# Miniprotein binders against q9vhn3: the designs that were tried, part 19

Target 1, 154 residues: q9vhn3
Amino acid sequence: MDPDDDLVLENEAEEIERLQLPEELKKPIDPEEEDERVARIEFNCSGCEMHEMVHYFGRKPPFALGVIYPEDNYVMRDPFQPPPPRWQSKPEYYIAMGTKCSICSKTVCKDPGCSFYYTASFCLPCGKEELKNWPPEAQARIRKQMSVSQGRQT
Below, E stands for the ipSAE of ESMFold2; O stands for the ipSAE of OpenDDE; V2 stands for 0.75 times the mean of E and O plus 0.25 times the DockQ between their complexes.

## First folded at step 17 (miniprotein)

Design T3 (at its last look DockQ between E and O 0.58; V2 from the best seeds 0.00; counts 0 for: other shape alone 4.739 > 2.5)
Fold by ESMFold2, look of step 17:
Formats: sequence, structure tokens, C-alpha cells
Structure T3 (fold): chain B 154 residues (1-154), chain A 115 residues (1-115)
Amino acid sequence: as target 1 above (154 residues)
Amino acid sequence: SPERFERLLEKLGDPSEVVIVIITGDDPEELEEALEEIVEEAERLGAEVIIRTEDGTIVVLVRNLDEEDAERIAELAEELAERLGVEVEVKIVEGLSEQWAFRLAYELLERLEEE
């Protein structure tokens, strides 16, 4: 009689069971995480010719866990890198394309020839009108930024 | 196409200054207090603030600043390190997109943690 034979079989079965239970297989599949892989949100800049399909609109893109924008942003994944696994939350795999103007709600890209940010995002027409209400130092800073953008090709 | 994507990245590059602030520490309340003070000052200056939080680490990008205002944020971050007992690393960079700024921040963070 070999009691060690019975003991060895029990240890192997328990070890196999523990090894066969990966943590990721325990987690429910979340369909919203699958949505981050598909670019199905239309982004059309009202200030230029940019028209792109992007992956997300909001403040907290699911493919960049932990990232928070001050406004809803249209966010595109980098199409030339594989999607990172969920345990890797590094924002270098995406870009923020643009926002909605805080006054007129038109969609604008982040190109300084199309929009600028001062306390909120503005398209150039709305921003030029709103600029008159800002402190003089802010007006001077933003006008300088806009003059540089006028000389920039897009 | 790759060429079109690269043109998008160039078009969306930020010609202004970006301040990258990396805050690390063991106490979530100290981290939150440091973050709140940086965000309040950045918002007072009218800047766009983008935040990424992980366990014990906060990366803050403060965008659309001129050089003087970027220096003010950097000075505040250094003061917070002394006053609140958090660790702070600050860089001021011109012309980076958000993705490149975060990439630089995490490369710097990895070097600091190896030490």
C-alpha cells in the first residue's frame, strides 16, 4: 500500500485547478470596452476641412483609464499601434481631436486656427466676441496666440 | 493612411507651453490636495487641465500657457512638494501633443522610480 500515491494525485489535481483559473477569465465581458476598438463617432471640424471617425466622445475615455478632460473631447485611438491591453492605461495610444464650442456648440478641432482654450473651448468667431469680456492680460495673450495661428497653414 | 495620421498629429500639435506635473505620494489626501491647488491655479490662468490618476501617482498636463504662466505653475508645484510632503517632478515643454506629453511624463516617472 502506497499512501503517497494517493497524496500525489490529490496535490496534482489541486495544483491544476489553481493554475487553470486566470484572473481575466473571472471578469465579466463589458461591451463598452469593445466599443473603444471601433471608430464610429463622426467628427467634423467647423473651422477647417478635418473630417474623421473617432472612438469616443466624453471626458473619460475607456481606453485611457484614469484620464479626465475638463470638457467632452472627441478622442481617436492611434490607428498604427495595437490596442493596449486593459491593464495598461497609458494615454500615448490616442489623441484628443477637438471639442464643442462652449457658446455655439459647433464642433471644432484643437488646431489654433479653428479654436482656442481660455477657461473653456471656443471656436474663433465666438471666442473673438467673448474675448472682449476677459481681463486685459488674457485678451493680449489670446490675441497673440490668434495672430500666430493666422500665419500658420493647416 | 499613415501619412494622413501624421498630418493630423502635426496639425493638432500645441505651439504653446505645456507644463507636465508628476505628483507621487503614499497619502491619497495629500495627493488630492496638491492636485486641487494646481488645478485651481491653472484654471485661474485660463489653462486647459488634463489629469491622469493611478495608484499613488497623478500626472497633470496644463496647456495653453505662455512662458511666464508656465513658470508660475512650476513654482507652485515645487512649493507643494515642500509643504505637503509629496514628491513632484515638473517639465515645461513646447509643441507637444497630449499623447506625447503623457509619453514623456511616464518615461520620466519610470526613470525616477528606478532610482
Scores: ipSAE 0.709, ipTM 0.858, lowest interface PAE 0.8, mean pLDDT 76
Fold by OpenDDE base, look of step 17:
Structure T3 (fold): chain B 154 residues (1-154), chain A 115 residues (1-115)
Amino acid sequence: as target 1 above (154 residues)
Amino acid sequence: SPERFERLLEKLGDPSEVVIVIITGDDPEELEEALEEIVEEAERLGAEVIIRTEDGTIVVLVRNLDEEDAERIAELAEELAERLGVEVEVKIVEGLSEQWAFRLAYELLERLEEE
């Protein structure tokens, strides 16, 4: 085993160590960025057993780039999506969980068994009362929705 | 789990028709006009309008519609394309959540960019 083989191996190991790109110092995730990823808003649907922690309540979720809602929505980030690279403004996956009833302000999810939309969001009890004041076509649509949702629960 | 996330999306799906309108063009004013007219019509119908704007592309999601009203929105979108000179792609789907509708829109956009 020629002594020259050991020198070549040591030089290759040093060269490999040099060519090891400095471990990109995982820039400490800005504590502020980590804080923004923690869901801090409690979402409880008044119509079903859905209970979740969500990240945002409002019309323009910052992580859903460019999205605008007609009403304040409870919005959750996809907890399984890796954060987009800082250089890529890719929209994050999210879930719009629900909103508040326009009449009673109770929180409801977007499940057709918990809420419906006509000009605004309604919980089922408030919506059923208000339904009588709506155009016949709207009433028919909502009645159809209620029938389908009841069928799924049976 | 990812499976739980998917189940939530299914739960929150709209049982009604959902209209996806993709508006593109070089003139921001024309895009804005097209958006405004779609929003006004959707509001008149009592539909929910969710808008996403990014890099000169507007994706409008109109939900809580019956089939007739969905077709009306689609027809309006096509008319706007002719009148304003914007490019419009329309897709009517049923039973999709907002999130899946947007994903579908962007998949469609990617295909259009490749053509």
Scores: ipSAE 0.796, ipTM 0.918, lowest interface PAE 0.5, mean pLDDT 86
ESMFold2 (binder alone), look of step 17: mean pLDDT 74; pTM 0.684

Design T4 (at its last look DockQ between E and O 0.57; V2 from the best seeds 0.00; counts 0 for: other shape alone 6.63 > 2.5)
Fold by OpenDDE base, look of step 17:
Structure T4 (fold): chain B 154 residues (1-154), chain A 115 residues (1-115)
Amino acid sequence: as target 1 above (154 residues)
Amino acid sequence: SPERFMELLEKLGDPSETVIVIIVGDDPEELEEALEEIVEEAERLGAEVIIRKEDGTIVVLVRNLDEEDAERIAELAEELAERLGVEVEVKITEGLSEQIAFRLAYELLERLEEE
């Protein structure tokens, strides 16, 4: 066991330590990027006790790559998803929380017990009134949806 | 918390049917035409349409449908594939949130790309 083998191993370990790429200085997250991750929009459902802070209100959330809504939606980023690497255009996980009632403009979540959609979003009180004006087939569908949602709350 | 996030996804699930339509093609004009026809039919049915556009691929979620209307959208999508020469994948599902539906769509898309 030649003593020269031990010296070569120590030098290789030191060279590996030197070749350890300097800790990529965590580029300070651009303060602007940090600001985009803070949820600043208050979401309060008028139909239930849901209260959350969300990141976006609109039809095209910038963090939900390519998503287009028919109406303005309250959208929350997944707070637990690490930011995608800049080189990976992976869509972020998100939750579309809800919208505004097309009649009374009250905020409602997408829970079937709080709202439903037919041509537009409605809170349950407004929707029940409008239901009378819809085709019979549409009325039947919405009534079925309401019955299912009430069964889950029970 | 992650648990809260999952609770929200479950809460926001649509108990009605959702049709997932994946449209793939090389010609953007054909993709947009297919999308337009699906959107028009969905709107006629009063359904909620959520669209996700990416290069060469469009994913359409048609939500708040009954079984009959879901089948109608599926049939239309298949017809469009034949007529316009686009590749279409369709899946009908129930009880999903938007986010889970999109995840499912991308899983399906990945399988199509591997074939």
Scores: ipSAE 0.805, ipTM 0.920, lowest interface PAE 0.5, mean pLDDT 87
Fold by ESMFold2, look of step 17:
Structure T4 (fold): chain B 154 residues (1-154), chain A 115 residues (1-115)
Amino acid sequence: as target 1 above (154 residues)
Amino acid sequence: SPERFMELLEKLGDPSETVIVIIVGDDPEELEEALEEIVEEAERLGAEVIIRKEDGTIVVLVRNLDEEDAERIAELAEELAERLGVEVEVKITEGLSEQIAFRLAYELLERLEEE
């Protein structure tokens, strides 16, 4: 038998074996995976005119591996960056748009004119009622934030 | 469109200051203890805390702080590095969105691992 014949058979067998595994490489896309990459959640800020479609509502967006929020957030994938390949675990860019007010549950964006965060997220009306229960230094900081925000819209 | 995306970023507003804390270590118990101490102090300050965990690394964003509170978090993080034997990188930023703060954190982490 020829050594070159054995070498050719080894290469041919390797090529055939590689080709006999296309089914793993062409696994059908799971419909549930396709759904999580489509923005189907409507986000309407109650404090302004912001209206967007987002991809997720919760504390742990699956496309932001390892990220944990202190409360449920409306989260959009960044539409201007390519998504990473699924076989690579890499961070994906995203935007946290807003949350629900901790008192009234109205949806608010993260703009200081619509909401603020102290221990939890509050829409401005609910936050103004709650701030009197907070330490004086916190009250002063947050009142300053609201004053600057309101002056912005003159 | 790109114009709409930039409009959203400008509309979302910025907190006054964000402290980026990067914690690196081999011992999960030490990493978790460092994280818990930072979270506890940040919660006492009323700050929003956003955490990203990976093997051997925790990135913490502590947001909506004034300058003094941001310095307190940074000082705590440095103390934890000494006390717990974890490696800590701390950066105080102003006006960055959450997304840009995480991007900066990953750039800092990449430079730290080059050494």
Scores: ipSAE 0.701, ipTM 0.852, lowest interface PAE 0.8, mean pLDDT 76
ESMFold2 (binder alone), look of step 17: mean pLDDT 76; pTM 0.701
ESMFold2 (binder alone), alone request of step 18: mean pLDDT 76; pTM 0.702
ESMFold2, look of step 19: ipSAE 0.678; ipTM 0.846
ESMFold2 (binder alone), look of step 19: mean pLDDT 76; pTM 0.704
OpenDDE base, look of step 19: ipSAE 0.805; ipTM 0.920

## First folded at step 18 (miniprotein)

Design a1 (at its last look DockQ between E and O 0.58; V2 from the best seeds 0.00; counts 0 for: other shape alone 6.441 > 2.5)
Fold by ESMFold2, look of step 19:
Parts: C-alpha cells; sequence; structure tokens
Structure a1 (fold): chain B 154 residues (1-154), chain A 115 residues (1-115)
C-alpha cells in the first residue's frame, strides 16, 4: 500500500504553495488572518531609535494562538512568511516589541536600556522615580539591571 | 526582511533568569489550578508572566526574577505536580527572549513525549 503523507500535513496555505499558485492566491482565506498580515500600528520607542510598523497591540495576538501577555504589548509577526499551521510550533514567528509605560503611557521597547518590568512595565525615567517605593530587594535588583544596561553604551 | 526580523528578536534578550514551566494534564480544572498558583506567586514576586495554552498543555514563562525567586517558582511547580496530579517540567534559563524560551519549552516537551 501507499501511505498518504499529505493527509497528515494538510493545510490550505501549504497546499497552495505546493501547487505553485500566484502570490495573490497565497493570501490567507480567513479575513482575520489577512488582518494579521497587515502592519498598521506604528511602534516608536521613546527610549531608543527603534521605529517599526507592527501588527497587533493587546494581550492575545491572534497570530500567536494561545499566548497571553500580562499587559498590552506591541507585537510584530514575520511579514515575509505565511502564518504557520496550527499543528506546528513556531515561536519565532512573532516578537513582543514593547509596551506602554504604566505611569506616563510612552511607548518603550523591551530593551533593558529603555524599560524594565516590576509588577508592570516602566520607562527608565518613570521607573527611577518609583524605585524607592519598592521593597529593598527589588530596588537592588533593578539598580543592578540598570547598571548593566548603561554599560552597553561604551 | 527576515534578517531584520531576526536582529530584532535577538536584541530583546534579558539579563535576568526566566523560569519555564510546562504543565501537562487531562483535567482542565487541575491545569487551571496549577496555573493560578504559579501566576499568583510570580505576581507577588513582581515577575512578568507570559502564558501559552494548548489542549492539555500550559507553558508559563516567568521572567525578570533573581536566582532565589526563580528557584522558589521551580519549587512551587514541583510541589504542584505532586499535589495536583499534573505532569510538570521546569527549566531555569538566562538571558533568553520570550520566543527563544518558548522554543526551548517545546523542545523539552517533545523529549518528554518520546517513548
Amino acid sequence: as target 1 above (154 residues)
Amino acid sequence: SPERFMELLEKLGLPSETVIVIIVGDDPEELEEALEEIVEEAERLGAEVIIRKEDGTIVVLVRNLDEEDAERIAELAEELAERLGVEVEVKITEGLSEQIAFRLAYELLERLEEE
């Protein structure tokens, strides 16, 4: 007998690619998937030079099924590849770029030179003002993290 | 471009430990109870918690901890496995992005599923 391997790997996007169809026919059939591929949200880090267009702002990006963030995140998907089939694990398909500072609402990327997380996300200016309100152990840990990130500027 | 995307992925590494907790079970109530206890402890520690839920599996990334707090999360996870009858795998890692941490989590899960 001949086993049928394509039954195990069945996916509409993957089948279209095997047929060598034009690029327009490779678009997602699901309208929600089409919205996920369009980068409409400007991400502009207030702490560095990072400026990107991203695909989603929120806690549960549709193109990263099952993922739940503790805060609204700016999330970018890989704009140059089709979304993976649900039965494949592809964590590298997306990046959580950053958040809004919980105090001033400025957009900051996740680089330690721009923001840090303790109970919530803070840009460095707001975080430095809030440090004395935290337990001494947390203050020491966060100050150590900030000292390491400033060493990157040499 | 793909190169730009990978550059951004690498730039977002953290200097602190990330605890990866993989929870596997047949009972959704037990899975959710284990998740809730881990999240509650992580939040008391000020940690960032990122969750991925799939059928029968929950992966939890607990990030921005020092070494003592990371070990406390790992100890809680192992206690929950014994008490709630879920399977748990725990890994403490350093300086990884969330996406790379999830990749490592799925590699660990694949090893556990091999017989």
Scores: ipSAE 0.695, ipTM 0.860, lowest interface PAE 0.8, mean pLDDT 76
Fold by OpenDDE base, look of step 19:
Structure a1 (fold): chain B 154 residues (1-154), chain A 115 residues (1-115)
Amino acid sequence: as target 1 above (154 residues)
Amino acid sequence: SPERFMELLEKLGLPSETVIVIIVGDDPEELEEALEEIVEEAERLGAEVIIRKEDGTIVVLVRNLDEEDAERIAELAEELAERLGVEVEVKITEGLSEQIAFRLAYELLERLEEE
C-alpha cells in the first residue's frame, strides 16, 4: 500500500472543496423589497364600505417613481403586476385610494361621493360646511361635482 | 382580483376635468420654473396637483377643474413653452382616474419621442 495514495486523496478533497461552486449567494432578496410587496396598511373609507390593504401612506410612494402628492395618500400597488426588471424603469401600476380629511382627519377615498378637493381634501360633511367660506365660483364647481356623484349612486 | 382592481379604478374616477401637462426639456431649472408656475396657478384655482418627475420630463396632473379652469391651465402651459423654451404637451380629459391619466400621459410622451 504505497504511501503516495494518501497524498492524492487529500489533494482531491481540497480540489473538490475549491470546485464547490460558490453557492450562488442567492442575494438575499432585500428583506425590505419583499416587505414592500406586502400591503400592510389598512385603508377604511369613512364615507363608504371600501376596505383595502394598501402599501403606502405618504406624499411620495417609492414604487411610483417620481410621483409627488400635495397631501398624504393611501397608495396600493397593483398586486398582479410583476415587479419591473431593475433595468426597466417601467412605471408600476398603482391606485391612489384616498386621503385624510383636512379638517376632521377621517380617512376618505377619492370617490366623489366620499370626498372632494378644493385647496385640500375634504370629507363631504366637513366640505359642505367649509364650502360656505369659499369664493362663489369654487362653490359652484364643488356643488356641480357633488350633484354628479349623487346621480351615480343612484 | 384583477376585476376588483379595475372596479376600484372606475370608482375613483373624478367627474371633473383633468389637465395633463407634459413638460420636456434639457435644463432642469427651466423645467422646475415651468412646474412652479403651473403649480401656482393650480393652487390659485384650488386644484389638486399631482406631479411625476423623471430625468428631463415632468408630468403634471391638474385635477378637480371645471372646463374654464382647465382651459386656463392649458393656455398657461402653452405660454410657458414659448417663454421658457421647454416642450409642452397638454391634454384636457374628463372623468379619469389618476392612474389612467398618467398612462395616457406616457402614451402621449412615447408618441412625441417617436416623432
Scores: ipSAE 0.785, ipTM 0.912, lowest interface PAE 0.5, mean pLDDT 87
ESMFold2 (binder alone), alone request of step 18: mean pLDDT 77; pTM 0.721
ESMFold2 (binder alone), look of step 19: mean pLDDT 77; pTM 0.718

Design a2
Amino acid sequence: SPERFMELLEKLGIPSEVVIVIIVGDDPEELEEALEEIVEEAERLGAEVIIRKEDGTIVVLVRNLDEEDAERIAELAEELAERLGVEVEVKITEGLSEQIAFRLAYELLERLEEE
ESMFold2 (binder alone), alone request of step 18: mean pLDDT 76; pTM 0.691

Design a3
Amino acid sequence: SPERFLELLEKLGLPSEIVIVIIVGDDPEELEEALEEIVEEAERLGAEVIIRKEDGTIVVLVRNLDEEDAERIAELAEELAERLGVEVEVKITEGLSEQIAFRLAYELLERLEEE
ESMFold2 (binder alone), alone request of step 18: mean pLDDT 75; pTM 0.686

Design a4
Amino acid sequence: SPERFMELLEKLGFPSETVIVIIVGDDPEELEEALEEIVEEAERLGAEVIIRKEDGTIVVLVRNLDEEDAERIAELAEELAERLGVEVEVKITEGLSEQLAFRLAYELLERLEEE
ESMFold2 (binder alone), alone request of step 18: mean pLDDT 76; pTM 0.715

Design a5
Amino acid sequence: SPERFMELLEKLNLPSETVIVIIVGDDPEELEEALEEIVEEAERLGAEVIIRKEDGTIVVLVRNLDEEDAERIAELAEELAERLGVEVEVKITEGLSEQIAFRLAYELLERLEEE
ESMFold2 (binder alone), alone request of step 18: mean pLDDT 77; pTM 0.709

Design a6
Amino acid sequence: SPERFMELLEKLGLPSETVIVIIVGDDPEELEEALEEIVEEAERLGAEVIIRKEDGTIVVLVRNLDEEDAERIAELAEELAERLGVEVEVKIVEGLSEQIAFRLAYELLERLEEE
ESMFold2 (binder alone), alone request of step 18: mean pLDDT 74; pTM 0.683

Design a7
Amino acid sequence: SPERFMELLEKLGLDPETVIVIIVGDDPEELEEALEEIVEEAERLGAEVIIRKEDGTIVVLVRNLDEEDAERIAELAEELAERLGVEVEVKITEGLSEQIAFRLAYELLERLEEE
ESMFold2 (binder alone), alone request of step 18: mean pLDDT 76; pTM 0.701

Design cp1
Amino acid sequence: SPERFMELLEKLGLSEQIAFRLAYELLERLGKVEVKIVDGKVIVIITGDDPEELEEALEEIVEEAERLGAEVIIRKEDGTIVVLVRNLDEEDAERIAELAEELAERLGKE
ESMFold2 (binder alone), alone request of step 18: mean pLDDT 67; pTM 0.598

Design cp10
Amino acid sequence: SPERFMELLEKLGLSEQIAFRLAYELLERLGAKVEVVIEDGTVIVIITGDDPEELEEALEEIVEEAERLGAEVIIRKEDGTIVVLVRNLDEEDAERIAELAEELAERLGKE
ESMFold2 (binder alone), alone request of step 18: mean pLDDT 67; pTM 0.606

Design cp11
Amino acid sequence: SPERFMELLEKLGLSEQIAFRLAYELLERLGAKVTVKIVNGRVIVIITGDDPEELEEALEEIVEEAERLGAEVIIRKEDGTIVVLVRNLDEEDAERIAELAEELAERLGVE
ESMFold2 (binder alone), alone request of step 18: mean pLDDT 62; pTM 0.530

Design cp12
Amino acid sequence: SPERFMELLEKLGLSEQIAFRLAYELLKEAGYPEDKVEVKIVDGKVIVIITGDDPEELEEALEEIVEEAERLGAEVIIRKEDGTIVVLVRNLDEEDAERIAELAEELAERLGKE
ESMFold2 (binder alone), alone request of step 18: mean pLDDT 64; pTM 0.570

Design cp2
Amino acid sequence: SPERFMELLEKLGLSEQIAFRLAYELLERLGAKVEVKIVDGKVIVIITGDDPEELEEALEEIVEEAERLGAEVIIRKEDGTIVVLVRNLDEEDAERIAELAEELAERLGKE
ESMFold2 (binder alone), alone request of step 18: mean pLDDT 65; pTM 0.570

Design cp3
Amino acid sequence: SPERFMELLEKLGLSEQIAFRLAYELLERLGDPNKVEVKIVDGKVIVIITGDDPEELEEALEEIVEEAERLGAEVIIRKEDGTIVVLVRNLDEEDAERIAELAEELAERLGKE
ESMFold2 (binder alone), alone request of step 18: mean pLDDT 67; pTM 0.605

Design cp4
Amino acid sequence: SPERFMELLEKLGLSEQIAFRLAYELLERLGVPEKVEVKIVDGKVIVIITGDDPEELEEALEEIVEEAERLGAEVIIRKEDGTIVVLVRNLDEEDAERIAELAEELAERLGKE
ESMFold2 (binder alone), alone request of step 18: mean pLDDT 66; pTM 0.594

Design cp5
Amino acid sequence: SPERFLELLEKLGLSEQLAFRLAYELLERLGAKVEVKIVDGKVIVIITGDDPEELEEALEEIVEEAERLGAEVIIRKEDGTIVVLVRNLDEEDAERIAELAEELAERLGKE
ESMFold2 (binder alone), alone request of step 18: mean pLDDT 66; pTM 0.590

Design cp6
Amino acid sequence: SPWEERFMELLEKLGLSEQIAFRLAYELLERLGAKVEVKIVDGKVIVIITGDDPEELEEALEEIVEEAERLGAEVIIRKEDGTIVVLVRNLDEEDAERIAELAEELAERLGKE
ESMFold2 (binder alone), alone request of step 18: mean pLDDT 61; pTM 0.512

Design cp7
Amino acid sequence: SPERFAELLEKLGVSEQVAFRLAYELLERLGAKVEVKIVDGKVIVIITGDDPEELEEALEEIVEEAERLGAEVIIRKEDGTIVVLVRNLDEEDAERIAELAEELAERLGKE
ESMFold2 (binder alone), alone request of step 18: mean pLDDT 66; pTM 0.580

Design cp8
Amino acid sequence: SPERFMELLEKLGMDSEQIAFRLAYELLERLGAKVEVKIVDGKVIVIITGDDPEELEEALEEIVEEAERLGAEVIIRKEDGTIVVLVRNLDEEDAERIAELAEELAERLGKE
ESMFold2 (binder alone), alone request of step 18: mean pLDDT 65; pTM 0.563

Design cp9
Amino acid sequence: SPERFMELLEKLGSEQIAFRLAYELLERLGAKVEVKIVDGKVIVIITGDDPEELEEALEEIVEEAERLGAEVIIRKEDGTIVVLVRNLDEEDAERIAELAEELAERLGKE
ESMFold2 (binder alone), alone request of step 18: mean pLDDT 66; pTM 0.575

Design ins1
Amino acid sequence: DPSETVIVIIVGDDPEELEEALEEIVEEAERLGAEVIIRKEDGTIVVLVRNLDEEDAERIAELAEELAERLGVEVTVVIVEGKPLPEDPERFMELLEKLGLSEQIAFRLAYELLERLE
ESMFold2 (binder alone), alone request of step 18: mean pLDDT 73; pTM 0.679

Design ins2 (at its last look DockQ between E and O 0.08; V2 from the best seeds 0.00; counts 0 for: pae E 18.3 > 1.5, pTM E .736 < .8, other shape alone 3.029 > 2.5, placed apart)
Fold by ESMFold2, look of step 19:
Structure ins2 (fold): chain B 154 residues (1-154), chain A 117 residues (1-117)
Amino acid sequence: as target 1 above (154 residues)
Amino acid sequence: DPSETVIVIIVGDDPEELEEALEEIVEEAERLGAEVIIRKEDGTIVVLVRNLDEEDAERIAELAEELAERLGVEVTVVIVEGEIPTDPERFLELLEKLGLSEQIAFRLAYELLERLE
């Protein structure tokens, strides 16, 4: 009876719904499309009390274009910054929380009291065993790193 | 005058893609008047682009990021303010201050870049 008014406003809204636009929106949302904005991955450091929800585990976080880590990392997007395309190694925009130990696969944070890196990441127990096989200068550097994490040297 | 250096580490399985990425970085660096130092290992290219101001360093870093996406190569980019130390121990300390893990910085300072110069 009055198609003009219905077609202009209410029928257009109903046609959008009938075109299954709401149906596509209501079908399963691909979790991969939302993972960079939702921190869904649990990160628990085995060496300390650090517990965080992070956005990504892997080498190539999608929210950090051009950032490629040498190992899989638990990566959190900085909640106070938009994700800029520009600085792959600028820590203000992305936070690499930790990795898995290359020997035992335990999750460890980047704190030098929990892990260290030489050619691969190690938790402290595994790394102390591997340290014995490294060049003397590398051994000294890692031992210095560990002593600084427990206090400053004079 | 103050200058910055961009260190680009390019990793890939395809030598043609690695060389293309290198060529694009070198072309832009030359347009900006920068000095370029290159070290090639199998599967890895390290490019050191020196004598950049902050804006130009950001442009090189952005190009490297775009190349990783477009060519499918893996890229790590580090920006160093000031001169790169020639002493590898000093360079390692600088890289660690810039946020690289101590172990990656060690490999860069002692294994990949020590032979530059």
Scores: ipSAE 0.000, ipTM 0.128, lowest interface PAE 18.3, mean pLDDT 67
Fold by OpenDDE base, look of step 19:
Order: structure tokens, then C-alpha cells, then sequence
Structure ins2 (fold): chain B 154 residues (1-154), chain A 117 residues (1-117)
């Protein structure tokens, strides 16, 4: 029973204990700060397959930049934005993903192939119906948007 | 020190409504003694109202909301505390996220930053 086998096992256990980085150096990420960064609102565009989790739905997102939208928007915090250095103004960048159609209340993204704006946001089907009641200039703009959007799907 | 800037983006199909909205924003800004920078491109008007305190910035924002309802224009307002991002890429990204097309945002970002230097 060679005495050398016992020394190897004790050294491995001590090395494993040393390699266990003390759990204490995980600065407790304030669970409240982590919670604010988690997107909890589901965004699903009715016009396309876009599906995202977003942080806010409304006109005035409670972000570092006081953004006010004319209508309720689904707003996502930019996940890739590093925290601004202390010496730079903290613009948190946010992305407006979409809105609800003013007629049918379906969620639509900001893509010209899914929605357009004239006095209010519309999905393309609802907007096509309302288009007939709009000024000729507005109609022309929307028709142009629709033509460009159809050309990208080919 | 008044260090807030309000960015107002006005979008609409009727040029008369756009100009009316612009005029009212400019008049209020002038009444408040703020600096106004205006850029117009492709039916979009971007107004920077600078050197505001918090109360005056909120007033401009409220006016913009009222104009949107009354005139039927799309108005997006951003209240920036402190200095506007002077980095062109960041400023561009901000404008794009506010609903401006990449092309418009690009031009405006560079033109506006040149006036801020």
C-alpha cells in the first residue's frame, strides 16, 4: 500500500477548492436592476413573422431619454448598448418596434410592408379601405409605399 | 443652467399642416428664449429646441402633443438631458430609432451636428 497515492488525492481536492472562485465575488446584481432590463412584453406583428420581447408599451417610455410618441408604441431597449461611461450623457437607445392599428387594434411593426401612418397608424388592409377617404396627396404617398414594399418581397 | 434639448420630429402629408406645426413650435421656443435649429427633408421636419430648463422642455413637449392631435401630424418628441450625443453614429442611431428613415436620419444627423460644433 504505497503512501504516495494519498498525497495525490489531497492535492486535487485542495486545487478544486482553490479553483472554486469564491461565490462572493459575484457582486449581487441588484435583482431589481436585472428585472428592469428583462423585456416582458410580447410583440407579435400581424403583418409579418416578427416576434420580439419588448420593455414598454405606451406613449412615454420611462427611459433616460424622455421620448413621447403620438400613439402607443412597443419599445425595446437596445440590448447591445453598453452602459454609457459616467462622463457621457446616458442616452439609452430604444427601438420602437411597432404600434396597434387604429381601426382593428392588431399589432403591426413599423415596416412599410406592415403598416403606415396618416393621422393614425394603420395596418395595410385597414389602411387600404380608409385610403379612399383621404386627400389625393396622401393616397399617392401610401400607394408609393405599398409598391416599394411589394417589390422587396420578390 | 438650462441644459435640456427637445427634439421634435414632425411628419405629415399636408405641407400646410407641417408648416403650421413648425410655426407654433418656433413661436413657443422663441417666447421661452430657446435656440431653435430646423431641418426639413422629404416631408419631415426636425426641430431642435435647445437651452431649456425642465419645465420649459415639458411645455414644448405638451405643445407638440397638442399639435399632433389638432393638426393630425405625426409628432415624436425627445427630451434630452444634458448634451446631445456629439458622436455622429450615436446621433444617427437615435434618429433612426425615433422613426426617421435611414437616409433622412443620416443627412440630418450630420447637418445638425455641424451646427452644434
Amino acid sequence: as target 1 above (154 residues)
Amino acid sequence: DPSETVIVIIVGDDPEELEEALEEIVEEAERLGAEVIIRKEDGTIVVLVRNLDEEDAERIAELAEELAERLGVEVTVVIVEGEIPTDPERFLELLEKLGLSEQIAFRLAYELLERLE
Scores: ipSAE 0.273, ipTM 0.718, lowest interface PAE 1.4, mean pLDDT 80
ESMFold2 (binder alone), alone request of step 18: mean pLDDT 75; pTM 0.714
ESMFold2 (binder alone), look of step 19: mean pLDDT 75; pTM 0.707

